# Designs tried in a protein design chat: VHH binders against CLA biosynthesis isomerase (cla-dc). Part 1

All scores and structures are predictions.

Target 1, 281 residues: CLA biosynthesis isomerase (cla-dc), of Lactiplantibacillus plantarum (Lactobacillus plantarum) (p0dx41)
Amino acid sequence: MASFIASDQDVKNFLTAPSMNDQEGIGFAYATDEAVLKALIPAPLKLMAPVVCGYVVHMGKPTFSAPYLEESLFALVSYKDKMMGAYPINLLLHGPGAESGVIAGREGAGIPKKLADDIELRRNDNSATATVERHGKTLLNVSWTAGELNDPSIMKQFAGQLALGKEAEMNSFFYKYDIDQHEDGTNHFSNVQLVATQLRSLADQVEPGNLSIQLESTDDDPFGELKVLKPLGAAWFHFDTSVMFNTLKLDEVDAATTMPKLLTGRYDRSFFNPKAATYII
Unless a header shows other numbers, all headers, positions and changes below count from the first letter of the chain; Kabat numbers aren't used for antibody chains.
ipSAE, averaged over its two directions, is called F for ESMFold2-Fast, E for ESMFold2 and O for OpenDDE. V2 adds 0.75 times the mean of E and O to 0.25 times the DockQ between the complexes of E and O.
[cut] stands for letters that were removed.
Atom coordinates printed by the task and the answers are left out, and those that the model quotes come from them; centres of patches stay.

## First folded at step 1 (VHH)

Design A1 (framework vhh_7aqx_2)
Fold by ESMFold2-Fast, scan of step 1:
Structure A1 (fold): chain B 281 residues (1-281), chain A 125 residues (1-125)
Amino acid sequence: as target 1 above (281 residues)
Amino acid sequence: QVQLQESGGGLVQAGGSLRLSCTTSGRTFSSYAFSWFRQAPGEEREFVGAISWSGGSTDYADSVKGRFTISRDNAKNTFYLQMNSLKTEDTAVYYCAADRDYYEITYDSSEYDYWGQGTQVTVSS
């Protein structure tokens, strides 16, 4: 029988590096408006290309929860022209383990996670589809068909994100912050920090293909801001292992210029303006 | 709970410049969006310009775009309206406003919870 006081062994188990093993789904990339995407990236990160990457995956064997589905849209960025990686703009989760995934990611790593109302991922032979639904809209609808990328000229760059048959190390950049309540009825931000979470993954399956993608927008999840100007490609992939093995604290950053770019990916409009919030009950 | 006080108003000739300041209570400055409104005699309050709590977003009424600039200084708990190329039509009482429920820009004066007392700007020909 458990206690509100965790055992020494429970604390040790809690501090074990989280792994998202048996991860599979659709990864994709499309070209978007450079000025729009660049404006979303907080300094000191720099946008590398006018490309949105994304995925819809099933986490088959996470070490911290039951299985769940996850969607992300992210940019490719650099830090000080040396460290490269993903800057996730959003993550939406659904399924039996989704709540644990949101808690672990937001509290432990500053990851911009919310719950979706539904995520479907389906594969039939050489084609697959995924949809993400939240607050009455299908925010994302993607399909993959095995074959050539929409733009075959990017095959080498695209394949580089999914290193097949070798353990690959990848950086994901996140901002962590504190929110302090003050007696005047307001919150204040403090300790806003850029961190890199380093992942070590083994991709044992990568199947390139053609991307079809549609986005819809809501005020809570404004996916339509990241317009699809040109589909570039998709792949069905499987990671046997994926472990978050290291965190690097890189910079403390200015709250006033950084926080506006972090809130929409983490909070719904009811946090900003309760008079403007509309929900299906 | 937020107190707002304007300063910097006065008499100026057409083509001249004025800078208005709005000083807040000092406890909550960084968490509010701030706006300037003006009211000419017999008219409704009209939106002039706004700045988000981060300073990352600004917006202006069409009548003042290119002439007026809004800015904020969080260290001084003050935000400003720099008014250049003033016209006789700019004569009004200028009010600073803050919204606790909105950290982004809004144009509707009824959405603002906190107001200053107003400062008179008179532009002579």
Scores: ipSAE 0.000, ipTM 0.091, lowest interface PAE 22.8, mean pLDDT 84

Design A10 (framework vhh_7aqx_2)
Fold by ESMFold2-Fast, scan of step 1:
Structure A10 (fold): chain B 281 residues (1-281), chain A 127 residues (1-127)
Amino acid sequence: as target 1 above (281 residues)
Amino acid sequence: QVQLQESGGGLVQAGGSLRLSCTTSGFTFSSYAFSWFRQAPGEEREFVGAISSSGGSTDYADSVKGRFTISRDNAKNTFYLQMNSLKTEDTAVYYCAAEPFGYGSWYEDLSYEFDYWGQGTQVTVSS
């Protein structure tokens, strides 16, 4: 396109539901401290289990960008004891399409996305490793080895949602908000809303296995707060298709109690330092 | 609490057709996957078919594949079981069920919050 004015066809194409097709990598779960995890979940969402879930994946054919790698840690939550799903605590992206992924996710869906300095995902036969690096630390180091889950008693529950050849649907809960600049020189939060976005994925490969996981922290990304008490399991998976297709607006929420739980996943400490100098180079 | 109400059962001759409906209330319909189960006299309850939250994926028991079709209508908060080429062995009480879809189902003890079964509707197939 050779114009700052998009064509009618470009606008129509822009409004097509985004797909993260040809998605593959390591999914995992571990037990953590219930009180710590519960404190991170904004009302009216309710923590369902003292478990952190996560993934490190390669997005092979996103419809909106070049391929990229993505990491997430998320909690299992319910809304009004009836609607269940994931509450993402963080997402870090790296690779050729990563910047587009951050822009699309933050603007369109209120997703807590940042850029990682590096993400590596490697598979060799029956083992795979992933590392996530940001601001001088390896925040996440995870490995999968094909075989039994660390806790085999949860196999039916863990693998049931990723059955081969069966479409899987899940809710992801996000908070959307506006930041308004006022005449008194202050910023104010407004329109703080809980939304649920539905995802539809078709798995054509799921291989359960043993999880090994290590976390490190920085002030910008305090992963060590979500301490690994017990690894539960991992799987190597491939989604042929994965579509974000429906958004439900569920509740307007109180900014004062909600916003403190949203900022660290979306901004770095420089946003919280009013004395930081700016300079012209 | 999830409420499910069935209709469309009855008496039909072998080779005939019936359509069962399940109307739902008390939850966000689009957030739920739906299933049909049946229980023949003296037998355990068995799975018949399921449809995903989006309606894009369906599963069926081997005994009904090619004869039964499950569908949903989100605008009407209703889902259906179309039963064709009925056989005498299809005689059973048919139950509809709803299951929230999400990672929260990893722990079975969390299912205590859900009462998601209909009361059942009788289907009788005569030879």
Scores: ipSAE 0.000, ipTM 0.185, lowest interface PAE 15.0, mean pLDDT 83

Design A11 (framework vhh_7aqx_2)
Fold by ESMFold2-Fast, scan of step 1:
Order: structure tokens, then C-alpha cells, then sequence
Structure A11 (fold): chain B 281 residues (1-281), chain A 125 residues (1-125)
């Protein structure tokens, strides 16, 4: 019988390294406005290319939850010209395990996760589609058709993550922070830190193809800011294993210059304008 | 590039105490969980104790619990095994090990990525 006091075994189980095994879906890339994308990337990270990457995937065997669907748009960045990886601009989750994924990722790893109202991923033979809906809009609509990439030059950008039968390691960069309330009632940011979460994945299926993509904006999720100038390509993939095995603390960063770039991906507009707050009737 | 180096082994009489140290090279000490294992002649490596990257979690083999204490000093890139009330059956080569994780202790040798060369502890009657 359960208790509010966890057993030693429950604590041990809770601290298991997270995995997102049996992960399947569409990965994609498109060219966007360089100045816009560069402005979104907090120092000391540097934008590597004027390209937005993304995915819509089903997580079949997550360590701590029922299965769920996840979307992300991310930039390719470098840290000190040595470490390379993804900087996620957004993550949206939907499905039976989604709430657990949001809670664990936000509290444990500083990952900017929100719940979508719906995520749909479908494959039929050599074609697949995905849609992401939130707050009355289809924010993302992508399709993949097996065959040639829109631009074959982007193949190298997927080689590390999607190489068949080889373990690949990727960094995802996140910013963690505290919000402190002082005795006078004012809130302040503290301990703003850049971390790299390291992921080890094994792909057993990768199928390149042609990308079609459409973005819509809401004030809560302004995807249209990341304008599609040119689709570059997509792939259908399956990861047999994908394990988050390490997190490195890299830098403490300046709150004033960093925090403005972190909030929209993590919070909705009600946090920034109390007059616009929505309430349930 | 990262090496683990044990020190502090030697000969001690039963009932005595000994402190083992394990020093790591590099700037990433806080990213690792650390363990001590031991191996007597003709036996498999046995778990002794572990400490998490945060230092908040420790675990010990039943055979040493209450006698041995594991600790870490992040400023010195060193972790320790304090061995008290030593018994002749504690005689073994002691290995320090680390796993690239900040979160938990592991008791299986298979979970550890890096190992020291070992230091001999001999407990005489």
C-alpha cells in the first residue's frame, strides 16, 4: 500500500535514467530568416545555420509514463565552437503520457514543454502527415513523401541522429532558472544556467523524403515568426533506443539578456498580461 | 583523458581503520556518481559503497554497512572510503569507479564507465 512517504525502492526507481525508446515519426528541416532565428538564440550559444529543424514523433516506451506524441521546433547551435547540438525553441506534447512528460521535463531538466490540444501522426505506405493543434489553431501541418529530399545538401545534418545501426550522441541545450520572491513581494530570476542534456540513440529505420510544411501562429505559440522560406527535406525514422544519459552544467548566464528569450516557449500570454488572463466559467 | 587513481591502501590489523582516496583528472567531477568495489582473489568484483553526484544519496553493501562511509570533496576532485572496524575478510583489491550521471547510486559493475587500477588492502589477524 502506497504512502506519502516513498520507499527506498520507489526513490531508486524514480532516479532511473530517462529513455524515450520505440520513438517513431517525421523529422524535418526548412530554411528561415537568419536575423529572426539568430535573435532567438541566447548567448553563449551561436546559431550554426538559418535552418529550423523539427519533429513530430510517437514515444512508444517512455521510462516514466504511458505513450505520448511530441512536437519540437529547434535550432542547430554551437557552444564555444566545440559542442554542437539542438536548441529547442518549443516542445508540445499530447496523449496519455503527455502530462507526466511535461511535469518531469520542466521540473527535472528545464525543458520548455507545454500541452497541445491535439497531435496527430499518420503514415500510409510511402506518405505520412502530422498536425499539431493548440488554442484554436493548427500550429503545424507537415507531410513526408518517401523519396528525394527537397534539397539533398541537408542530408549531412541528419547523418548523426539518423545513421542506421550506429549509436549516435546528441546534445540538447536548455536554460534552467529559479524564480525567487523577495520579502517585498517582488519576483526575481536567479541561478540562470545553460545546461547540455546528452542523448544516445539507435536508429533502426530511416527513410528520406520530400517535405511539405505549413505554420500558423497564435500569441501563445508564434510559429509564424519562424517563417518557411524553403522546405529542405524530411525523413520517417524509428529509434529502437533513445536514452538521456547525462546532463552537463556549462555556464551561468545573465538573466536580463537571457530571460526575455526563454519565456514565450515556456508560458502563455496570461503570465505576461494579467488583463488578458483567461478564466474557466 | 579522465583517469581514476586510488590511494591510501596498505596493511592494517583487524579492528583498525584505513581511508581510501580516489582522485579524478579533469573539470567534470560534479557530473559523476562514484562507487567503490572490491575483489578478493578468485572472486568476482563485489559492490562496497556508492555516492550520487549530488552527494544526497549513498548506498552500502550489507557486509560493510555501519563500518564504512563514502564521502566526496568537490573542491579537491576526490572521493573517499573511510573503513572502520576492519576484518580479515575485508582483504581485497579496492577499485574506485565512476558513472557519467548526476543523480543516483548504482551497485552493478556494468553500470560504471570508468575504473581505477585498484589499491590493495590487507587486514591481518
Amino acid sequence: as target 1 above (281 residues)
Amino acid sequence: QVQLQESGGGLVQAGGSLRLSCTTSGRTFSYYAFSWFRQAPGEEREFVGAISGSGDSTDYADSVKGRFTISRDNAKNTFYLQMNSLKTEDTAVYYCAKRLTGYYVWSSPKEYDYWGQGTQVTVSS
Scores: ipSAE 0.000, ipTM 0.108, lowest interface PAE 20.5, mean pLDDT 84

Design A12 (framework vhh_7aqx_2)
Fold by ESMFold2-Fast, scan of step 1:
Structure A12 (fold): chain B 281 residues (1-281), chain A 126 residues (1-126)
Amino acid sequence: as target 1 above (281 residues)
Amino acid sequence: QVQLQESGGGLVQAGGSLRLSCTTSGRTFSSYAFSWFRQAPGEEREFVGAITWSGGSTDYADSVKGRFTISRDNAKNTFYLQMNSLKTEDTAVYYCATGYKRYTFKYGDTSYYDYWGQGTQVTVSS
């Protein structure tokens, strides 16, 4: 029988490492303005290349929810020249499991998740398309066509990241923080901390191809800031398993310089000014 | 262009076993799932079971769980339905189908399947 008091076993199950199994979709990369992208990356992370990576995927068997779709745009970064990984700039989720994904990611891991109004991912033969809609705009429209990458010179680097039949470990960097309200009624940011979440994934399908990509921008999701200067390539991929197996606490950071770079990816303009709601039409 | 061809149907006694094969030709690279459906005389077409293109997941209708198993042989571009402990109620035309990846893929919804075989008759006699 269910109760508002969770059993000891329920608490133990809740704390189990989450997995995003049976994950597939389009991964892609494009070149962007180096100065713009570099300015978005909070210290102490360092931008590795003037490249935005992204994906639109369906998570078929997450362990914490019903299935859902997810989009992300991320940068490739390093920490102290020792750790490399992704710095997600945005994550948008849609589908039956999306709300659970947003709640778990934001509360537990500091992941900048929002709900999209719609995400579509469609594959037909050797072509696939994905669209992400939020607040009246198609923020992202990507197409993959099986074949050569737009820039064949990156094939060696691309192939090295997705080894078939072998477990690969990847770092994703996030910032966690608290919002504390003091007796005078003012809110303050505290405990602002850089963490690395570590994923272990097993890829069983990777198909390189040509990328077509279009971005639209809103004040809530300013994708147009990450201009597409040159498509580099795309792939259709499938992961049998993808487990978030560890989180490392790396550094405490200055709130004043860090927090301005975290808010747009996590909150809509109505958090800053109720009159700035951009999705009322 | 994708074509599916079923084989292995026939007459079998109740309690017996039969294995159906579905051989694929053409461009199947984008298929999300290979599924079996059946249609008994006077009934609607019903879902029997599915296997994902990767082979990592299978799903079955409650009426056949524990009796039927789906498997694949990628080297032969063939998917199988092993039917054990057959009942007279299993008498139907059996169809192999495949559908392409979509946001939502519902195994039991025939509208999600892009290509279908011609069907193979299975008759279970007492």
Scores: ipSAE 0.000, ipTM 0.214, lowest interface PAE 10.8, mean pLDDT 86

Design A13 (framework vhh_7aqx_2)
Fold by ESMFold2-Fast, scan of step 1:
Order: structure tokens, then sequence, then C-alpha cells
Structure A13 (fold): chain B 281 residues (1-281), chain A 129 residues (1-129)
């Protein structure tokens, strides 16, 4: 039987760089309201385009868990006009490995992960659909049909993101923080910092196509705030390998201006209003 | 807005080497993907090589693979084409080109000239004998 004391080998295995190998699903992009999206991006990050990107994928062979499904909506941002990458607004996970994925991502990397009640991803021939359900709503309903992008003019950006057979490196920007409890019964944020986590992926399947997308909101997950003004495109992809291999500490930031933009992606309304939670015990 | 200016062209003997430079003006040099194209008289413009905004990815035309190397120096706002083992068939006007990237990945490059918004005026390379 296992022990509460991990072996030296277990500790070494735990510190191995996490990978999400055998990852496949739908990636997509749509145009949204610039003022709304820009307001969600904490300084010093800058919004690059009034575009929401997203995905719904199956993680077939993660090194840290059983397989699971994951959804994300993210913005394309820059840092000091020298680094570009993704700023994830949300991630929702579902399936056998989902709980491990949430715990590891939130604790280790500051990733805004929550559990979905259900995620479905289905592909038939030249079409695919995905749905994400949480707290009584279908937050996301997306479909991909193989062919031309909705807006062919963005193909240059998709070529860069989805180049088949090329090893690609991507920055994802996250904010990390501590919550400190004090003797007077108050909690305080500390060590609020911007980091870039680097991801290296090898795509062995990329199929561009037409996007159909519908969003709904709950107070816990206000997806409808990121209105779909124009679908731009989608692709079915498969990453043979995808490894998180480096984290760069970039900037320490002011908690008062930053934290309001981080909480909805990480916590539900019951954390903000104790009178909204009702339990029979 | 960015402006591009090539330098380093000239006359060289077959088997020789030459380094082309493209100096840029404007903000956010490090956020641009860069490429080299060439055009011989009476022929179509052809792709030579490209480098992503991070420098982490490069692409080359089959005709120059193993002989030419593209690189960038963000501190000097300059990118380069190192041309080795030159052949008479490499004789052309060489153009540098740039495109701003909204790439999630730092490997954005394209061999299609239509993707590049900014172009230099060209520099002549003549390979003799």
Amino acid sequence: as target 1 above (281 residues)
Amino acid sequence: QVQLQESGGGLVQAGGSLRLSCTTSGRTFSSYAFSWFRQAPGEEREFVGAISWSGGSTDYADSVKGRFTISRDNAKNTFYLQMNSLKTEDTAVYYCAAETGYSLYDYWTSPDSEYYDYWGQGTQVTVSS
C-alpha cells in the first residue's frame, strides 16, 4: 500500500514537465465588442485584436491524470510590445481527469480552471460539434464544418497558429496570487504577479473550416458578455505532443486594479455573496 | 507603420558568399515576421526565406535550403539573409518584407507574398561566371 510520505522517485515524477499529448478538437475565433474585451485584460497586457479565440478539446494522454475534456475562451495579447500570446479568460474541464487538471493548473500555474457539469465533443466525417454545460445552461455550442474559414482574410493568422508538422511555441499569460488570512478575520491578496508559461506543441492534423457558435451566460460564467459579432473561422486539430516547459516571471502588479478581473474566471458567485449560498445540513 | 531598407547587394563570383541586411524603422520590430523574396528580370517574384517574430521558426525555398540562412537582431532593428555557395541562378533583385503578427504561436511565417504588408525597394545581387 501507498504511504502519506511520497518516495524520492514519486517526487521526481511529480516535477516532470506536464504534457497534454494526444490532444484533439475544435479551435475557433470570432469577432467581439472591442471595449468589452479590452476591459477584461489586466494591465500591463494589451489587447492585440477585438477577437475571442477558443477551443473544445479532448486530452487523450495527459501525464498527470486520466483523459479529460477542456474548453477555453482567450484573447490575443502583447506584453511590452515584445511578447505575444494567449490570455485565457476561462477554462472549464470535464471527465475522469478533470479534477486533477483543475487542482494542478490552479495551484501550479495560476490557470483559471473550473469544473463543467458536462462537455461533449463529437466528430462525423467533415463536421464536428461541441457543447459545454454548467449550472443549468449550455454556455457554449460550437460546430465546425471542413472547408473555408468564415472570413478567409484571417487565414494568415490561422496558418501561423495551425501550421501542420511544425513544432510551435506559444506564450500563455497568467496572473498568480496568494490569499493571506489575518488575525482580524480579514483576507488579503499578496504576491500578485504576471507570468508567461511557454507551451511547445506539434500539430499532426489541422483542418480549417466554417464556424457556427452560440453562447449563453450564467452569473458564474458570463460567456454572453463576449458577444459573437462575427464568426471568423474554426479548425479541427490534433496535437501529437503539447508540453508546458517553462515559466517566466514578468511583472509584479497592483492587487486592487488586477484582482477584480481575475475572480470570475476562478470562483463562483457563492464566494462573493455568502447569502447567495443555501445548504441543508 | 514600418519602412524597410535593404543593403549588402552587389556583384559576387559563383561559389562566393554575401550577406543582405534589412533595416527597419518603426515601433515593435520584435512583433514582426520577416521574409525575403527575389525577382529575376522577366520572371515571377519568388519566396526565398522567412523568420517568425520570435526567431524560433524559419522557412526556406527548396532552391536555397542549406545555402541561405535568415536571422534577426532585435537590438539593431535589422534582419539578415546570409547567402552561401552562390550560383548564377541566384542573380535577382532581393526584397525584404514584413508583416505584423497576431499569432498565438511564435512560428507564424508565410511563403505567400500577399500576406506581407510592408516591402523594401529591393537590392540587386549579381552572381557571375
Scores: ipSAE 0.000, ipTM 0.190, lowest interface PAE 12.7, mean pLDDT 84

Design A2 (framework vhh_7aqx_2)
Fold by ESMFold2-Fast, scan of step 1:
Formats: structure tokens, sequence, C-alpha cells
Structure A2 (fold): chain B 281 residues (1-281), chain A 125 residues (1-125)
């Protein structure tokens, strides 16, 4: 018989490092307004370039769920001139495993995950498209066509973590926090901390190409704030393996200055305004 | 800033082994990815092997896979290249190199900001 008490073996299995194996899709980059992007990056992280990177991928064999689709927009950042990596601004998930992915990522790793209403990713020969829909808008529409990058001068930088046939390690920076309810009827933020999650990936397919990109905005997901000033490039890629293998606790940070930059990526407007009860039906 | 100093080079017979060391000083050792490059007389400098800043991944040039092993010892601020089954074509000046983090690919020479002075390895037939 099944039980609400997990076995010792189930606990051991649960603690195995999560992998997002058989991951493929479109990765891309575009230039944006430097002042706008810089303002979104919480201290002590520092923006490295006025560039938004992103992806729309299918997670074919996650170890913790059924398959799902995932979108992210992220910035390239540094920490104390010692560590470099990605700072995800948003993640949206859709598909059979998406709910498990949101729960595991938010609870275990502080990842800013929400559910999309739909994500579509389609490849036909040397072209591919992806769309992300949430709350009545197509927030992201991207196309990749195999060939030259929009800006060929960035090819060396673009070849970075997507080097074919090489195991690569990447840092992703996240902020973790607790929300504590108090007897006076207020919530308080506590234990606000910067962490680096380390990811080890093996790319077995990387195909550079031309990027077309369109963003739409809603109050819940204000993608239009990250204006597309110039598409830089895209690639179709496949990771055979991708393992989140380590977490480093880097810094404790001030809640008052940090939390305003974390909430929109994690919560919808109804959390910020008690009069914004939009989902009554 | 980091400073890099190689040691362990010298003469060895084909089929023999050498261990190169690179000691670092300056900023925190564990924040850096490390690589070995080599340059044979009259040739360009080429990638040999790399180890990530966490020590969790390593990468090697096809010519040395299965023969060379890169490792790091954070307590000693030192990283190593264990060279086994040496061939005459392994004769070169070996350079250690360092870069912040592991976001970029490790085989790109232009990504490395800190370099050692080089140590000579000569493999006789």
Amino acid sequence: as target 1 above (281 residues)
Amino acid sequence: QVQLQESGGGLVQAGGSLRLSCTTSGRTFSDYAFSWFRQAPGEEREFVGAISWSGGSTDYADSVKGRFTISRDNAKNTFYLQMNSLKTEDTAVYYCAAKLGSYWTVEYESDYDYWGQGTQVTVSS
C-alpha cells in the first residue's frame, strides 16, 4: 500500500541531482536599452552587456517530471568580478511536466517560474518558430533560420557555452527568500540571499542562424519593457545531458532593495494589489 | 588579479610520464577556471586541457584524451597536468592559464586573462 510516509529509498531517490536531459530548441540574443536592463539586475550582480539572451526549449527527459516546454529571458552578469553567468529575469513553463517543474524549481532552487497558457516550438528543416502565450497575449514570438547570425561580429561570444561536443559548466544566479506570516496580519521577507546554481551540460548539436523576434507585454509579464533594439542572432541547439549539480550560497542581501526586482517574475498582479481580484470565474 | 607559476617540466623518454604543476597567488583560487596550452617550435599555441572553477568538468584536446589528466587542489592553490604515455609530438613549452568562472568555453585562448611564463617539456625517442 501507498503511504503519506515516503520510504527511505524514496527519499534517497528524491535527493538525486535533477537533470533536464534531451533538451532542444531555439536560443537567441538581442540588444536592448542598457539603462532599463541594468535597473532590473539586483545588487550585488552587475550587468555585463546591454543584451537580453533567451531560449524556448523542450525538456525531453527530465528526471523529476514528464516532458515540458520552457521559455526564459536572462541577462549576462558578474558577481564581485570573480564569477560570471546568467541572471534569469523570467521562466514560463507549459506541458505535461510543467507543474512539477514550477514546484521543484521555485521550492528547491529559487527559480522564478510561472505557468504559460501555451508554448509552441516547431522546426521544419532549416527553420524553426516558437511562441509563448499567457493571459491573452503572445508574449514572445521567435524564428530561427539556419545560416549567419544577424550580427556576425558576435560569433566568438555566441559560440561560448554552446560549444559542440564539449561538457560545459554554467552559473545561473538566483535569489532565494522566505515569506513569513506574522500575528499582526503582515508578511515579512526573511533570509533573502543570492545563490549560484551550477549546471553541467553536453551540447551535441548547435546550428547558428538568423533571429526574428517580437515581444508583447502584459502587467503580469511585462516583456515589452525589454525592447528589441537589434536582433543579434539565434541557434538551434540540443543538450544530451544537463545536470544541476551544485548550489553555492554567495551573499545575504537587503530585502527592501532586492525584493521589488524579484516579485513580477514570480507573482501576478493580484498579489500586489488586494483590489486586483481578476480571476473571480 | 592572479599570478601563475609553472613547474615540473623537463626531459622524459617516449612512453614516460610527467606531472606539471601551476601554483596561483592573488584572488580566491576556487573562482577561476584553469587550462593548459602548449606551443611547439615554429607552431601556434594550442589548447591541451581545462578544468572548471568547480572542478566538476574537464575538457581535453583530441590528441591528448586518455593520456593526460587535469586536476586541481584548492587547499594548495595549485592545479596539475598529469601527462602519461608521452610521445615525441608532445614536445612543447606548456603554459598554464586562468579565467574567471566557466560561463565561456575553456578552449578559447583569447578568453584567458592570466598566463604563466611557460615550462619546457621535451620527449625523446
Scores: ipSAE 0.000, ipTM 0.162, lowest interface PAE 16.4, mean pLDDT 85

Design A3 (framework vhh_7aqx_2)
Fold by ESMFold2-Fast, scan of step 1:
Structure A3 (fold): chain B 281 residues (1-281), chain A 123 residues (1-123)
Amino acid sequence: as target 1 above (281 residues)
Amino acid sequence: QVQLQESGGGLVQAGGSLRLSCTTSGFTFSSYAFSWFRQAPGEEREFVGAITWSGDSTDYADSVKGRFTISRDNAKNTFYLQMNSLKTEDTAVYYCAARPSYLYTDEYSYDYWGQGTQVTVSS
């Protein structure tokens, strides 16, 4: 019989590293405004290129939930001019396991996850489409057609990211923080830290192709700020395994300069407008 | 074969100027971001400056900001570090480095490095 008190074995199982196995979908990249993208990146991370990367994937066998669909837009960044990796600006999740994915990612890893109202991912032979809907808008509409990248000159760099049959390791950079509620009714940020979560993935399918992409904005999810200046390319991929296996605590950072860049990816505008909150009851 | 080669180092008096060059071959220059690093005797290697693949943005270490300028010449497959108002503390071996703009897999992934060029700033 289940109990509100977890067994020692349940606690041990809970602490097993999470895996997002059997992932497939569309990965893509496009060029954007450098000054805009650079301004979104909290110090001490540095933007490497005026490029937004993204994906829309189905996670077929997560170890912590039922299957779900996930979208992300992220930047390519460096830390101390040595570590390189992804800085996710947003993640939107939808499907049976989505709520568990949001809870686990936000609570355990500082990942900027929200729920989408709908995510569709469809493949028919050599073409695929994905759409992400939230709050009455199609925030992202992306298509992949097998063949040449939009910019063939980046093929060597692209191929290096998605090597078949070889485990690839990458860093994802996140900021973790606490919100401390005080007796006088004020809230304060504390323990604002930059972390790197290391991910190990095994790709067994990668198919390059042409990207078509459209973005729409809402105040809750201002995707249009990351303007599409030039599509660079897309791929259909499948990861057999993908495991988050290590977290490095890298830096403690100033809350005043960092927190303004973290809130929109984690909270909707109702958190910033007290009038909206008074109508919930 | 990918190659990066520094030139322009040497001995200079404090307050003087030097221009370092990094000539590259074996890859598509316009698709790469470039950086300069330096290593003083007995110290760790440190970042100096970077220029993006488009050339539209540059970044500098606080210790050199306002004194050093990084630039690139795509027609010559060469990028530069203009060093002004040199200080004794700028004495180091200077390395040029190249990294892909759209590739990230490894921690510490600067795949292409020059051999280094010595800069000595005397008082």
Scores: ipSAE 0.000, ipTM 0.137, lowest interface PAE 17.8, mean pLDDT 84

Design A4 (framework vhh_7aqx_2)
Fold by ESMFold2-Fast, scan of step 1:
Structure A4 (fold): chain B 281 residues (1-281), chain A 126 residues (1-126)
Amino acid sequence: as target 1 above (281 residues)
Amino acid sequence: QVQLQESGGGLVQAGGSLRLSCTTSGRTFSSYAFSWFRQAPGEEREFVGAISRSGGSTDYADSVKGRFTISRDNAKNTFYLQMNSLKTEDTAVYYCAAGDLYGLGWSDTPDEYDYWGQGTQVTVSS
C-alpha cells in the first residue's frame, strides 16, 4: 500500500548518511608492477606505491540494503600532494543486498560496482579464505593465516589504517560523470569530476597474518593485469561502524584522457561493441 | 554458505535435561540470527526458540517456555539449547537454523532461514 510518491519521512530517511556497519573479512596487500598500476590511475591522482590493496568482506548491517559480500582492489593515491586515500579499481558484490548496493553506489557515489556470480568468505579459527567468481572464472582466491605479515616492514601501514579501538578516517577517490544522448543518436560524456568521499570506521578486531593470493582474468574483469609480484600481508578485521559521511568535489577533468580508465570497472565488454548484427529478411 | 552441525542429542528419561549445541563453520557467526526447530515423525517443522544476532533478544514456543533456554557464544561460533524438565512430547529431531536476516530480528518461520543443520534426535522415555 505504498505510493509512487514517497512520504516526507521516507525522503528524510533516504538522505541519512549510508553506513556499512558490522563489516568483517579479509584485507590484504601485494606488490605489483609499478608502470602497469601507474597507467591505471587517472590524473590528477598520483600513485603513492606499487601496491594493490584489497578486501573481501561481509557487510552485516548496511543501512540501505540487506547484508551482502563485497570485493575490491584499490590503489593508494594522493591528490595535490596533500590528500591521501584509496582509488578503487573495481568492486564486485554478491548476496541478498548486492543489487541494492550496486544501485546505491553507482547512482549516488560514482563507485565502480558490478555483480559477482558468487563470493565466498570463510574463517575457521586462525585461517580464512575468500573466492570471487564471475563469468566462469575464479577472479580472486585469497587466504589469511593469523601470524606475521609476509613482509613485516609494512606493519606500520596496517597499524595506521586498522588500529584497534581507534576511530579512523580515510578518503576514497571516485570519478563521477554523465552520459548525454545527443540528437544525432550518439552518446557523449559530460561533467566528468573527481570527488573524494570520506569514511569513518571503528575497528574492534584486527588480526594480522600471512597472505596467499591468486588472480585470474576475464575480458570483463582483467584482474591478471594487476600481477602479484610479492604478497605483503593480510589481516582479518571487523568494523563495528563504517560511515560514508562527506563528499568533496575536487576537480573537473578531461573526458578524453579520463574515461578510458573508468569504463572497464563499470561495464562489461558488450558495451564496447557498438555495432549490432545486420539481418536481411 | 554457512554449515551448521548439531550435537548433544540422545535418549533421556522424562524430567531429565539435555544441552544441544550447534557449531558453525567460519566466523560469519556474529552476523546471523539463530533458531531451533523440531520435527516429530509425520509432522511439519515446529519453532522451538530463537536468539537475535546481538544476543539481546530471545523468544520461545509456548510449549517450551520456562523449560528451554537458548544462548550463543560468538567467541566459540556456537549456540545452545538447554532443555530442562523434558517431557515425552519433546521427542523429535531437533534442527538448528541460521538466517542472514537484515537488522537484529529473528523469525519463527522455517522459510526465512538460509542454512540448516542435519538434525539431532532427542528421545524422551517414560
Scores: ipSAE 0.000, ipTM 0.124, lowest interface PAE 21.7, mean pLDDT 84

Design A5 (framework vhh_7aqx_2)
Fold by ESMFold2-Fast, scan of step 1:
Structure A5 (fold): chain B 281 residues (1-281), chain A 124 residues (1-124)
Amino acid sequence: as target 1 above (281 residues)
Amino acid sequence: QVQLQESGGGLVQAGGSLRLSCTTSGLTFSDYAFSWFRQAPGEEREFVGAISGSGGSTDYADSVKGRFTISRDNAKNTFYLQMNSLKTEDTAVYYCAASTYFWGDSLEHEYDYWGQGTQVTVSS
């Protein structure tokens, strides 16, 4: 039954909302330099706090692929002082479903996804570690130990975002764009737009704890720009269900000011190589 | 369909050695961490050992540490459990398992794929 022409049922299945069920791992937060983080956030989004949030998770039962591991660093932002949510700065994926996740997420949702060379996530009793490797560097090394947050004053905010047994909704903000090839052989950006996609998750496990975190930087993935000034806390969590739904088109934005802030999260330095070979035939 | 298939089990005398193999199909081998579990008659399944996706990290149950070694061969889509200095207490059905993450003392239910099991019997 395999054909280049998809069946009606295949098309219907393709259009179902993607779910990342049986998702678990380490979520964390740390304080960073406000001016640096603020500069990375494209207008009209506004930074809410000088805090980088992140996670390293295993997607156990995605509906669209084999399982995979995913890392993200994101900022907490607002839009028009009404909508709040995450602005992902990077996502790195690894594992059997990772390639499908990168392709679909970049084309369908404007998500800044790349492939990692390796992601490991391990838990033993009341401690867990995660590492993310790409292009010869361990970009992220994070550990969680069950117990008190590094900064106990954020406990109420932290607990509220991962309420057990209740569906929670979060906005994720992305920028979508087209790349058009013109007669003169140049590429041009068009239809640069801010969108919000909602994520609905049901957490059945949340365990707060102490964060240890180390970042390394490469030119392709400059994690060291998001300097760790102070660890704030971490948690081990498990989502029974996590569903992406309801994409809202919010604003058309200026390409010249926006696109410079989107490219490093999506492309490696080879795209910006001034020594690239030129062929005349 | 993803399949894991154990081989190399059998009857061996106490103090002897066996090497178990787990051959995989239907998955990208280099993306998975692999583990061995065992189940003795009338007992629950227990963790034996694990190897990370990169092969750079291993973990073992205290009962087998120093006697068993887990390894992987990405070119053959196969991973192994080398069992040395076998004891009658090592008698069990041995299962291979695959996960997209490495878990040193993992809960059984966290593993994505399982083999059918191979019998190891150690006689004195």
Scores: ipSAE 0.000, ipTM 0.344, lowest interface PAE 11.9, mean pLDDT 86

